# Designs tried in a protein design chat: VHH binders against Radiation response metalloprotease IrrE (irrE). Part 5

Target 1, 256 residues: Radiation response metalloprotease IrrE (irrE), of Deinococcus deserti (c1cz84)
Amino acid sequence: PTALAAAKARMRELAASYGAGLPGRDTHSLMHGLDGITLTFMPMGQRDGAYDPEHHVILINSQVRPERQRFTLAHEISHALLLGDDDLLSDLHDEYEGDRLEQVIETLCNVGAAALLMPAELIDDLLTRFGPTGRALAELARRADVSATSALYALAERTAPPVIYAVCALSRQEDEGEGGGAKELTVRASSASAGVKYSLSAGTPVPDDHPAALALDTRLPLAQDSYVPFRSGRRMPAYVDAFPERQRVLVSFALP

## First folded at step 20 (VHH)

Design j1 (from p3 with S35T)
Fold by ESMFold2, look of step 20:
Structure j1 (fold): chain B 256 residues (1-256), chain A 124 residues (1-124)
Amino acid sequence: as target 1 above (256 residues)
Amino acid sequence: EVQLVESGGGLVQPGGSLTLSCAASGFTFSSYILTWYRQAPGKKRELVAGITREGSKVYMDSVEGRFTISRDNAKNSVYLQMNSLRAEDTAVYYCAREVYYKNPKGYTGGTDYWGQGTLVTVSS
């Protein structure tokens, strides 16, 4: 909806403004922008973090891995930024209420966290250097130090030509009745650039003869005309760029 | 010597209430995060609630709305008000002091002192 798009744009502006004053985007650097807000690490069980506006405290679970702490901190900073913007908060209360408002606020804080960790200028630089490719996806994840899935969504959002991105990895075929099961290459996450009507579902199998499967097997990047392997069995023509890394392959499907 | 001494445990019927207290000594109480944990027989010790120096509070889902943590820095004490008690709340409850330290990638935390525990039994 138009109200949500405007709110996302404002959240990205707030994140960019906050980030402009930082020496970097690691956990310790993110803290440098806090003014009047105390950062505290403590046990929080299954919860990753919280922002307490009454006491001006950001709480981060002290017992989770550093990469989760970093993302959680960016998310909680986004809560503080959102609550400090009277116009944005007023617009949200005008359009949403109850559980829906809470969901929108969490969505916006994820948008803010992504914008803090993956600045637009970094994404645009990688798109200029590598194009909308599996390599650009890999470089974004590496240089921003974020998960491939987070990088995938951020890259797709800023890609102008019609492209589907996917992160694919091997999985055990648990539905097979042979007991040992072979590894099967499947889609773990997928997103597409604006205006693209099609996407890939998580769990969609990638055929063994597909460029993505070959690139993973050989551990060499591969780019060629091929197809989007939809779960239905439909094969839509696409230029496939497959970038293998470790035990996964990062793929782009450029559509005609 | 750092000491944390719990009190207030006992036998209570389902739906009842208890207030646990933890008296602290041997350290600057107002500068530390204090928590309550519990451990039922045969189970892992689990976080119940925590409170920061500023007064921010954290609760586990199973107790939120029923339990309230608070602190009184003048009395060097932390409290756990337990209302609407259930059989699954039966456990030894421990007061704990939390610390965390900076490392190259983030922060690592731990509990450096535990109280001796106070038994809460919720039974008909």
Scores: ipSAE 0.590, ipTM 0.868, lowest interface PAE 1.6, mean pLDDT 90
Fold by OpenDDE, fold request of step 23:
Structure j1 (fold): chain B 256 residues (1-256), chain A 124 residues (1-124)
Amino acid sequence: as target 1 above (256 residues)
Amino acid sequence: EVQLVESGGGLVQPGGSLTLSCAASGFTFSSYILTWYRQAPGKKRELVAGITREGSKVYMDSVEGRFTISRDNAKNSVYLQMNSLRAEDTAVYYCAREVYYKNPKGYTGGTDYWGQGTLVTVSS
């Protein structure tokens, strides 16, 4: 756990350093710091991207959405950054092997990608402006042009007070046959600030009378004392901030 | 006129080898990404392998280690060496040209030209 934590920290540093030299964070700008590496878009089947260190080429799947492409690019850049850090790479090889090493590398590249697309300064600014709220989460996702899920994890990691974040969206109830079954609001992703032992499991239903559900229905932000809706039926008291956006609601649960 | 013409298909036994060729004409071959696709009976067409201008290669998982894509710019040709062939490799194989361009939201791309295909049958 300590080795992985250190590696993650190093990846964030690498990403931050790389990002500081960029003229922007759009796809073209992201490549600015990679001298000698070419960016190529091509069909790649189910694969999102790859970094080829032999030919110094980053490959991005041309058949995926632009937002996904951008994240993938940041991920592949992170691969290049990781491979460019001999000390980090050596440490990883000393600690991990085989499939586990590959998994760890992928994890680290995701960390790097997130750090590249969502700089700490941006997150801190949003937390200052909006507090640890569903609105902050929405703003981060929008401003950084990343998925709400990616934003959720990044925001949670930098949130000091005890807070649970969740992305909730409507899903079809499994039990209702092929017909127009009632849509249910469920948790798609959740993460908590450091020190909080609780999180919401994906698929957790949100009751219709919960502030998050009400916010989605009314399309109005809602903040009030309420509870964390655990799958077990447990209700933990929390101050809830629910920010509806399109067909989802971004929620923060501030714990006492 | 852009043309892609595949050759080299045929009947082969399991464990056998086959090399497919695609001859290109009507465009600057060295400037494009080339790919191989295949379509088995009753299945969707799927990407098998791709090669960039720089020589970077992409493979589908099921053919990794068995198939090799290569290109010869002097001959305007792309190749697919297939080793350790399996029954599930039976398909019509297509050569394709790939393109991409920048748009306001990022990049988009896809196949703009296809060959007619060559049949590969792997059976005992």
Scores: ipSAE 0.814, ipTM 0.953, lowest interface PAE 0.5, mean pLDDT 93
Fold by ESMFold2, last read:
Structure j1 (fold): chain B 256 residues (1-256), chain A 124 residues (1-124)
Amino acid sequence: as target 1 above (256 residues)
Amino acid sequence: EVQLVESGGGLVQPGGSLTLSCAASGFTFSSYILTWYRQAPGKKRELVAGITREGSKVYMDSVEGRFTISRDNAKNSVYLQMNSLRAEDTAVYYCAREVYYKNPKGYTGGTDYWGQGTLVTVSS
């Protein structure tokens, strides 16, 4: 495995170990795992947060909404966990330098934050109970109290069979000619399980007769053989599971 | 009565230096987060720097590397060392005390006391 893949795996292990001792994953529960680290809220302008290893202080911007505080806290906890792992830190400094090192560290801390907010056990339980489906995606987002996009990436990462997940929502047409204020169903985000050689671009329109569009229109889940609607116009066969939710539809495309 | 009194402002040439002081009274100084804000003419008041009880420091991008915040708990004072001053740094500078409290979803913060301000003018 690559140095980056190994670092990501280690970061997930550190996050899982931290999370195992928590009473829950809300903001107040996340702080219960802090040992020797002070949590402080203060004005930070445009910065969301920081970890100060010299004083062992996690700083969270007090001027932002509580939802951003939760994600930021998970991210800064990941900084503390990474800096407390001598082998991981040494491996990163051996492999990366300068701006690239900073980017890798931030990537790893996002990996750690995701692992803290969406435990592998929860993801695996949902995959076992519902399969790699739009329903599983919806349940992960709901139970972990995270955005559908965050849930989508985490679910895809742990899905073994070849599946593309997507979050689709109505968008307003900003320019002329498309029905004058009409809304169009488009892909907002997508991700695929390992080994899938296809990608579904954000912004891709979903045809009106597609199961995802029908599920949204009827407000009822729909699962059937259909296709992946690539932006190019190509239609690759797939078993589609579409789970409508409010003003969006959460979709899986199981590939043959 | 809680008081925050700034001093050290004045007229300085570009590239020059000033040290601002904020003398605090009426509270347990060592238990609080202290910040510096500034307000230029016609602009909104903006955070410049902050220092926690533990000594952790926060700076806005525009001043990082040029300004240093510090505190002396024995003198109940917070300082802002301003180096390499620029015309854009011209403003009234305010010392402030920060608090935060728990709510059901997370935490809410606020500034509960402000100083009167000290004017810094950087001009050619």
Scores: ipSAE 0.592, ipTM 0.864, lowest interface PAE 1.4, mean pLDDT 90
Fold by ESMFold2, fold request of step 23:
Structure j1 (fold): chain B 256 residues (1-256), chain A 124 residues (1-124)
Amino acid sequence: as target 1 above (256 residues)
Amino acid sequence: EVQLVESGGGLVQPGGSLTLSCAASGFTFSSYILTWYRQAPGKKRELVAGITREGSKVYMDSVEGRFTISRDNAKNSVYLQMNSLRAEDTAVYYCAREVYYKNPKGYTGGTDYWGQGTLVTVSS
């Protein structure tokens, strides 16, 4: 395992330990675990937040949406947890330096934030109850109160069988010859479980006869044998579970 | 009555320095977050720097390393030390008091009091 994979695993452990003592995962509950650290909200321009270890203050931009404040708080808590773990800090400084070290630290704090907001127990429960499906993806996003994209990455990480998850939505194409009014169902984000080396790029069109397109049009879930619609036109066999939600469809492609 | 009174503005050459002061009255100064904003001609008012009750400081990228915010709770005053001034720093500078309120999903913040402003002109 790589040094980065080991650091991510440790960051998840720190987040899980912090989260175990919390009454919930909403913004106010996340603050409950702070020990000797003051939480302050203020204007911060384009900056979302900061952790000041000198004054023991977490700063959150007061003018961003509540869900952004919640994620930023989880991210800054992860900074505090990281700084409090001497072994992890030592390992990072041994392996990384300069700009790369800063990038790794920010990546780890995003990993910690995701682990705080989407506990492994919740993900595993949803996988047990619904399987590795578009419905499990929708339920994770709803129950953890996170974006579908955040849920997609977290769910893929813990899915054992070979599955590709995707969030698909309609988009307008301005350069289309008919004045750019036609809507096309496209992949907005995707991620795959461990060991799957296939990728489904953002912007990939989803054919009109695909179960994902049909589920969105009818607003009814569909599950059937179908395919992964690669941008190249290749169609790899997969069991497709398509779960429509509002103006999008949450999809899983279970590979044989 | 809550009052914030700025002073120390003026004309300065590029590369020069100025210290802005903001004298506060009518409230418990040590309990509030204080900020400096500026508004250049034809532009929206923008945050420059802020300082928390605890002394944590925030700076916009354009002024970091050149400007220093500080507070003196005994004198009910907040300061902005401006060094290495540039033409683009020309603006009316405002002292402000920040508040935030808890709501069910998070927090809402805002500026509840502004000073009258003090003009800084950087030109030769």
Scores: ipSAE 0.582, ipTM 0.864, lowest interface PAE 1.5, mean pLDDT 90
Fold by ESMFold2, last read:
Structure j1 (fold): chain B 256 residues (1-256), chain A 124 residues (1-124)
Amino acid sequence: as target 1 above (256 residues)
Amino acid sequence: EVQLVESGGGLVQPGGSLTLSCAASGFTFSSYILTWYRQAPGKKRELVAGITREGSKVYMDSVEGRFTISRDNAKNSVYLQMNSLRAEDTAVYYCAREVYYKNPKGYTGGTDYWGQGTLVTVSS
C-alpha cells in the first residue's frame, strides 16, 4: 500500500467519524459538526471557498449555486479535519513537499468531501442491491444529492469487478462550432474500477445503435452484451447496463 | 442611515503605493463583512478584497501579495493598502457591505450598501 493510499484511508476515517454525529448530509446538517469554527458566506470571485485556521473560519462563496456550496463546505471541513490530525500531517510532510504536498492535500480534501457526502455504507448497499450498474449510479446520485459525476467517481472507487461507468448526454458535434448541426450522444464523464487499464474520454461519441443511445431514445433501461465505444474506433466487448434519466443516460460497461 | 465614505484615491506612478480608507456609520460595523470592489472604465465591477467580522481576508489573484485589507472596529473603518501599483489597477474603488441569507439548500448573498467610490489612477 502506498503512502497516498494510506493517507486517503485515514481521510475517509476522519470524514466518517465527523459524519456519524450529523442529522443528515445537506449543507445545514453539515454545519452541526462544526465546533469552534465559524461558517461565513461572502463574495469570493472565482474562488469557491477557503479554510482559515488562524481565525477558525470556513469561507464559502455566497454567489455560487447551492450544490457547489455544499461540496465546498464538505471540502473545507476536510481541511479542518486534516489539520487537526497530527499523525496524518506528519506522514504527509515526510512523503511530500512543495507544490506536490499542496496537490496531495487538495486531493485528500476531495476524498474527504466525497466520503462525507457519500458514506461507504450507502455505496456498498447500492452495489449489493443493484450491482455495479447504471441504476446503482443513478440511485447514489439521487440519495446522496450529488452530481452524477461525483457519484460516478465514488462508485467506481468501491467497485470490485472491472467496470467502466459513464454519464452520457446529447451535445452538438464536437467540431461543428456553436451553431452546429444535429445533436449526438457523447460521454460527459467516465471512471473505471481499480485495475481497469482503459479510459473512455469525455466527448467520445456513442453510436446511434448502441444500447445507451437506444435507452435514452426510448426512455427504457436496457442491459445486454455490447461494447465500449472508444474514440479510436475500438469496440471492446462488455455487458452494458444503460439507465436513462431526464436528459442523460447513466451507463456501466462490465468487462470480461 | 447607512453611510460608507471612501477616501485616499489619487494619481500615483507605477510601482507606487496608496492607502484607501472607508469610514462607516449608521450600523453596527463590527457585525458585518466589508469589501472593496473596483470598476475600470468599460469593465464590470469586480471584487478586490474582503474581510470578515473575525478578520479573515480574501483577495483576488491579481492583487494578492500587493494589496492588504484591514479593519479597525473602534474607528468603524476598513482600509485597503495598495502597493506595487500597476496601470491595470486604475479604477474607481468602492467600499461595500455584504449580507447573506439562508435558503432551503444553502445561502445567497448580496451587497446591500455601496460607497460613492474613490478614483485611483496609475500612470507615468
Scores: ipSAE 0.566, ipTM 0.856, lowest interface PAE 1.6, mean pLDDT 90

Design j1 (from p3 with S35T)
Fold by ESMFold2, last read:
Structure j1 (fold): chain B 256 residues (1-256), chain A 124 residues (1-124)
Amino acid sequence: as target 1 above (256 residues)
Amino acid sequence: EVQLVESGGGLVQPGGSLTLSCAASGFTFSSYILTWYRQAPGKKRELVAGITREGSKVYMDSVEGRFTISRDNAKNSVYLQMNSLRAEDTAVYYCAREVYYKNPKGYTGGTDYWGQGTLVTVSS
């Protein structure tokens, strides 16, 4: 364990403790545990949100989609929790400075936001019920009411066996003839469990005969031995669990 | 009737300073978020700075460190102190009132009142 790993663990603990006292995890419920801090919404240009400890205000950009508002709020609550923990704050200042300190703080607040919106108990329950699968990823996103991307990072972090998770969706390609452009299934986001040395880059095309593409085409879940389709062209053996929903497919690659 | 009246614009040299004021009337000033926007010739109106009821401040990157927004609830006024002015700051500056309302999924915001504007020209 590194200083960063210890800080992440503490941040998750703070978020879990905060979340345990909430009536719910929707945008309107998230503020119920903070004393003396107000929530306000205003135009903020490119900035998603901010926490102002001087005026005790959390600011959320009023011009973004509600889904973004909720995650941003959880992130700013995490800033407030972090600043309220003297030991954590002291440990960070002892270890980091300048731009690196700022980066670590933002990383921790993303960790806190994820923990607040996706409690460890929920993640562990889904891993127990469904295993480290595309279905578990889909259920986490649905039950926690978060984006599939947020869910995949949280799920990967708590997955013990070597697994790569991916969210894959159709993207438009260069138009070919009349009737619009061709659509290609590509990796939109991915993350791997601890210790996995392989990464699956965003934008990587998924071959049409891959289980993920077949699951999307048929709108039926598919689980079978297949491969990780790396951008390099390498095809590494993996047990693939592909869970289609809407116009995307949530995939796990269980590695040998 | 809601009114927002800007003043303090004018001609200034690059590197100079100006203070804009916005006098508000016809509403409970302390209950609202106030913003400054600007519109340069040929460009769309853009946010410059904002201040919440509590005093929290937001600045666009292009003006942060050079501009300061403030409010005086006793005088129903919001101010924009502009320092280190550049030619690119030339624009009509508008005072605005922001609102937001709760909906089932979150919040929706908008600007419901604008001032008439005050021209700031930064030129040598």
Scores: ipSAE 0.574, ipTM 0.853, lowest interface PAE 1.5, mean pLDDT 90
Fold by OpenDDE, last read:
Structure j1 (fold): chain B 256 residues (1-256), chain A 124 residues (1-124)
Amino acid sequence: as target 1 above (256 residues)
Amino acid sequence: EVQLVESGGGLVQPGGSLTLSCAASGFTFSSYILTWYRQAPGKKRELVAGITREGSKVYMDSVEGRFTISRDNAKNSVYLQMNSLRAEDTAVYYCAREVYYKNPKGYTGGTDYWGQGTLVTVSS
């Protein structure tokens, strides 16, 4: 666990260093820091991208959406950064092997990608402007043009006060037959700031009278004293900020 | 006129090998990405392999380690060496030219030219 944490920290440093030299964060700008690497778009079937260190080529699937391509590019750049750090590679090889090593590398590249697309300065600015809120989460996802889930994890990592973030969306109720069954609001993803010992599980139902549900129904942001809706039925007091967006609601739970 | 002409298809036994060739004409071959696709009866066309201008290669998972894509720019040709052939490899194989271009949101691309295809049958 300590080795992985250290590796993640190193990846964030690498990404930050790389990002500091970029003229922008668009797809084209992201490549400016990689000397001698060619960016190529082509069909890749079910694969999103790849880094070829032999030919110094980053491949991006030309058949996926531009937003996905951008994240993939950041991911592949992170591969290049990781492979360029001999110390990090050595440490990883000392700690991991086989399929586990590959999994860890992929995880680290996702961390790098997130750090490239969501710089610490951006996150800190949003936290300053909006506080640790559902709105901050929504703004981060929008401004960085990343998934709400990616934004959620990044925001939680940078949040100092005890806060749980969640992405909630409507799901079909499992028990009701093929008919027009009532849609239920559930947690799709959640992450907590450091030091928070509680977790909100994916699939957790959000009651209809909860501020998150009300925000989604009214399409208006809602902030008030309420509770964290744990699957166990426990209701932990929290200040809730719910920001509706399209068919989802981005939520923060500030814990006392 | 851009042309892609496949050859080398035929009947082969399981475990056998076959090399497909695609001869290109009518364009600057070295400037383009080339790919192989295949389509089995009743199935969708699927990407088998691709090769960039620089020589970087992509494979579908099911052919990785068995198939090798290569190119010879001097001959304006792309090849697919197929080893350890299986019955499920039976299909019409197509060579294709790939293109991509920049747009305001990023990059888009796809196949702009196809060959006529060559049939590969793997059967006992």
Scores: ipSAE 0.816, ipTM 0.953, lowest interface PAE 0.5, mean pLDDT 93
Fold by ESMFold2, fold request of step 23:
Structure j1 (fold): chain B 256 residues (1-256), chain A 124 residues (1-124)
Amino acid sequence: as target 1 above (256 residues)
Amino acid sequence: EVQLVESGGGLVQPGGSLTLSCAASGFTFSSYILTWYRQAPGKKRELVAGITREGSKVYMDSVEGRFTISRDNAKNSVYLQMNSLRAEDTAVYYCAREVYYKNPKGYTGGTDYWGQGTLVTVSS
């Protein structure tokens, strides 16, 4: 495995160990595992948060939405966990330096945050119960109380069969301006399980007769043979599971 | 009677320096987060810097590297050292006390006391 893959695995391990001692994964529960670290909420402008290892303080912006505070807290806890692991820190300094080291550390803290909020056993349970489907994606986002995009990446990473996941929502036609243009269904985010060489670009239009569009229009889940609607116009056969949710549809494309 | 009294403002040339002070009274100073805000003519009041009871410091991007916040709990005072001043730093500067409270899903914060402000003018 690469140095980055090994570091990510260790970060997930640290996050899992921290999470095991918690009464829950809501914001108040996340802070319950802090040992010798003070949590402070204050205005921080556009910054979401910070970890100060000198004073042992985690700072969270007090003026952002509760779910954003929660993710930020998980991210800063991951900073504290990383800095407390001498072997991981040594391995990172051996492999990376300067700006690259800083970016790797931020990447690892996002990995740790995701692992804290979406434990592997929750993801595996949902995959067992619902399969690698749009419904599993919706359930993960709901049960872990995270964005559909965060859930999408975490689900894709643990999905074994070849599947593309997508979050699709209506957008305005920009050429006509607001209020004058019709809305069309587009891909907002996508990710694929390991080994899949295809990707859906953000902004890719979904045709009106596609199961994802029909599921959104009817507000009823649909699962049927259909296709992946690539931006290029290519239509790759796939079993589509479309799960509508409010103003969006969560989709999986199972490849043969 | 919580009071925050700023001092140290004045007229200064670009590139110059000023130190602002805020004397606090009527509360246990060491237990609170203190901040500096500023309001330039025609603009909204904005955060400049903050300091926690533990001494952790926050700076907005526009002032980081040029301004330093500090506190002296024995003197119940918070300070803002402003170096390398620019015309855009012209504003009324306010000392503030921050609080935060639990709510069902997270925390909410606010400024519960403001000083009266001290004017800093950076002009040739």
Scores: ipSAE 0.570, ipTM 0.858, lowest interface PAE 1.6, mean pLDDT 90
Fold by OpenDDE, last read:
Structure j1 (fold): chain B 256 residues (1-256), chain A 124 residues (1-124)
Amino acid sequence: as target 1 above (256 residues)
Amino acid sequence: EVQLVESGGGLVQPGGSLTLSCAASGFTFSSYILTWYRQAPGKKRELVAGITREGSKVYMDSVEGRFTISRDNAKNSVYLQMNSLRAEDTAVYYCAREVYYKNPKGYTGGTDYWGQGTLVTVSS
């Protein structure tokens, strides 16, 4: 495993261990495992949060939405967990420096946050119950109270069979002036299970006759043989499961 | 009555320094987060710096390394040391008290008291 892969695995372990001791996964409950650290909410401009190890304070932007705050908190907790692991820190410092180290740390904290908010057991349960489907993705996002995008990445990581996931939503076509430009369905985020090299790019249009679009229009789940709609125009055969929710559709593409 | 009173504003040349003070009264100063905001003509009010009860500090990017927020609980005062001032730093600067509350979904917070502001003009 690459140094980064090992570090990610360690972060997941740290998060799992921390999470196991929590009375719940709500914002307040998330702090129960951090002795000596104070949670403080304050305006932070464009910044979502920070961990201050000098003062032992986690800062969360009070001006952002609660759902975002919760994720940010998990992220900052992950910072604290990372800084509390001397071995991991040593390894990171051996491998990375400067801006790259900072980037890697941020990535790891996102991994930790996801693992904290979406425990492996939850994901596995959903995969067992619903299969690697758009519905599973929707359920994960709902049950964990995280963004569909966050759920998408976590679900993809735990999915064993070759599957591409996507969050699709309606977007306004940029080219038409101030008037009621036609809304088109586009990919907002996509990720694939391990071993799958392909995913959909953000902004990829979904054709109107695609099962994902039909599901959104009818507000009914749809599962059928179809294709992955790549931006290049390439159509890769896949079994598509499309789960409409509000103004979006959660989609899985099962690859042969 | 809660009061925040700013002082120290004035005219300075580019590259100059200025220290703003905010004197607080009417509440337990040490229990609150204090912030500095600024509002330039025709622009929205923006957060400049914040300091928690514990002394943790937050800065806007454009002032990082130039401005320093500090507090003296014994004097019920918060300060903003401004160095290397630029024309774009010209604004009315406000001292503020921040609060946050627990709600069923998490926490909400915001400014509950403002000072009257002090004008800082950076000009040649």
Scores: ipSAE 0.815, ipTM 0.953, lowest interface PAE 0.5, mean pLDDT 94
Fold by OpenDDE, fold request of step 23:
Structure j1 (fold): chain B 256 residues (1-256), chain A 124 residues (1-124)
Amino acid sequence: as target 1 above (256 residues)
Amino acid sequence: EVQLVESGGGLVQPGGSLTLSCAASGFTFSSYILTWYRQAPGKKRELVAGITREGSKVYMDSVEGRFTISRDNAKNSVYLQMNSLRAEDTAVYYCAREVYYKNPKGYTGGTDYWGQGTLVTVSS
């Protein structure tokens, strides 16, 4: 495994260990394991949060939505966890420097945050109950109270069979004309299980006759043999599970 | 009665320095987060800097490295040291008290008291 992969794995372990002692995963519960760290909410402009290791304070922007605050809190907790692991920190400093190090740290903190908010046990339970489906993705996002995109990545990582997940939503066609431009269904985010060589790019249009589009239109879940709609026009056969939710559709593509 | 009174504003040349002070009264100063805001003519009020009771500091990007917020709990005062001032720093600067409350989904917060402001003009 690459240095980064190892670091991510370590962050997940740290998060899992921390999470195991928590009475819950709500904002208040998340702080339960942080002895000596103060949680403070304040205006922070465009910044979501910060961890101050000098004063042992986690700052959260009081002006953002609670859901965002919760993720930010998990992210900042992950900062604290990372900084508390001397071995990990040493390894990171050996491998990375400057802006790259900072970027990697932020990435790792996002990994930690995701792991805190979406424990492996939760994901496994959902996969067992619903299978690797769009519904599983929807349920994960809902139950963990995270963005569909965050749930997407976490679910894909723990999915054993070859599956591509996607979040699809209506986008305004950039056509210049004054008229109510036709809304097109496009991939907003996608992630594949380990070993899958294919990926759906953000912005990929979903045809109107595709099960994902039909599910969105009817507001009913749809599962059937269909295809992965690649931007190239290639249609890879897949069993598609499309779960509509609000103005989006959560989709899984099970590959043969 | 809660009061915040700013001072130290004035005219300064570009590249110059100025220290703003805010004297607080009517509340337990050490228990609150204090902030500086500024409002330039024709612009919205914006957060400049904040300091927690523990001493953690937050800055807007444009002032990072130039401005320093500090507090003296014994004097019930918060300060804003402004160095390397620029024309774009011209504004009325406000001292503020911040609060936050628990809600069913998390926390909400905001400014509950404002000073009257002090004018800082950076001009050649």
Scores: ipSAE 0.814, ipTM 0.953, lowest interface PAE 0.5, mean pLDDT 93

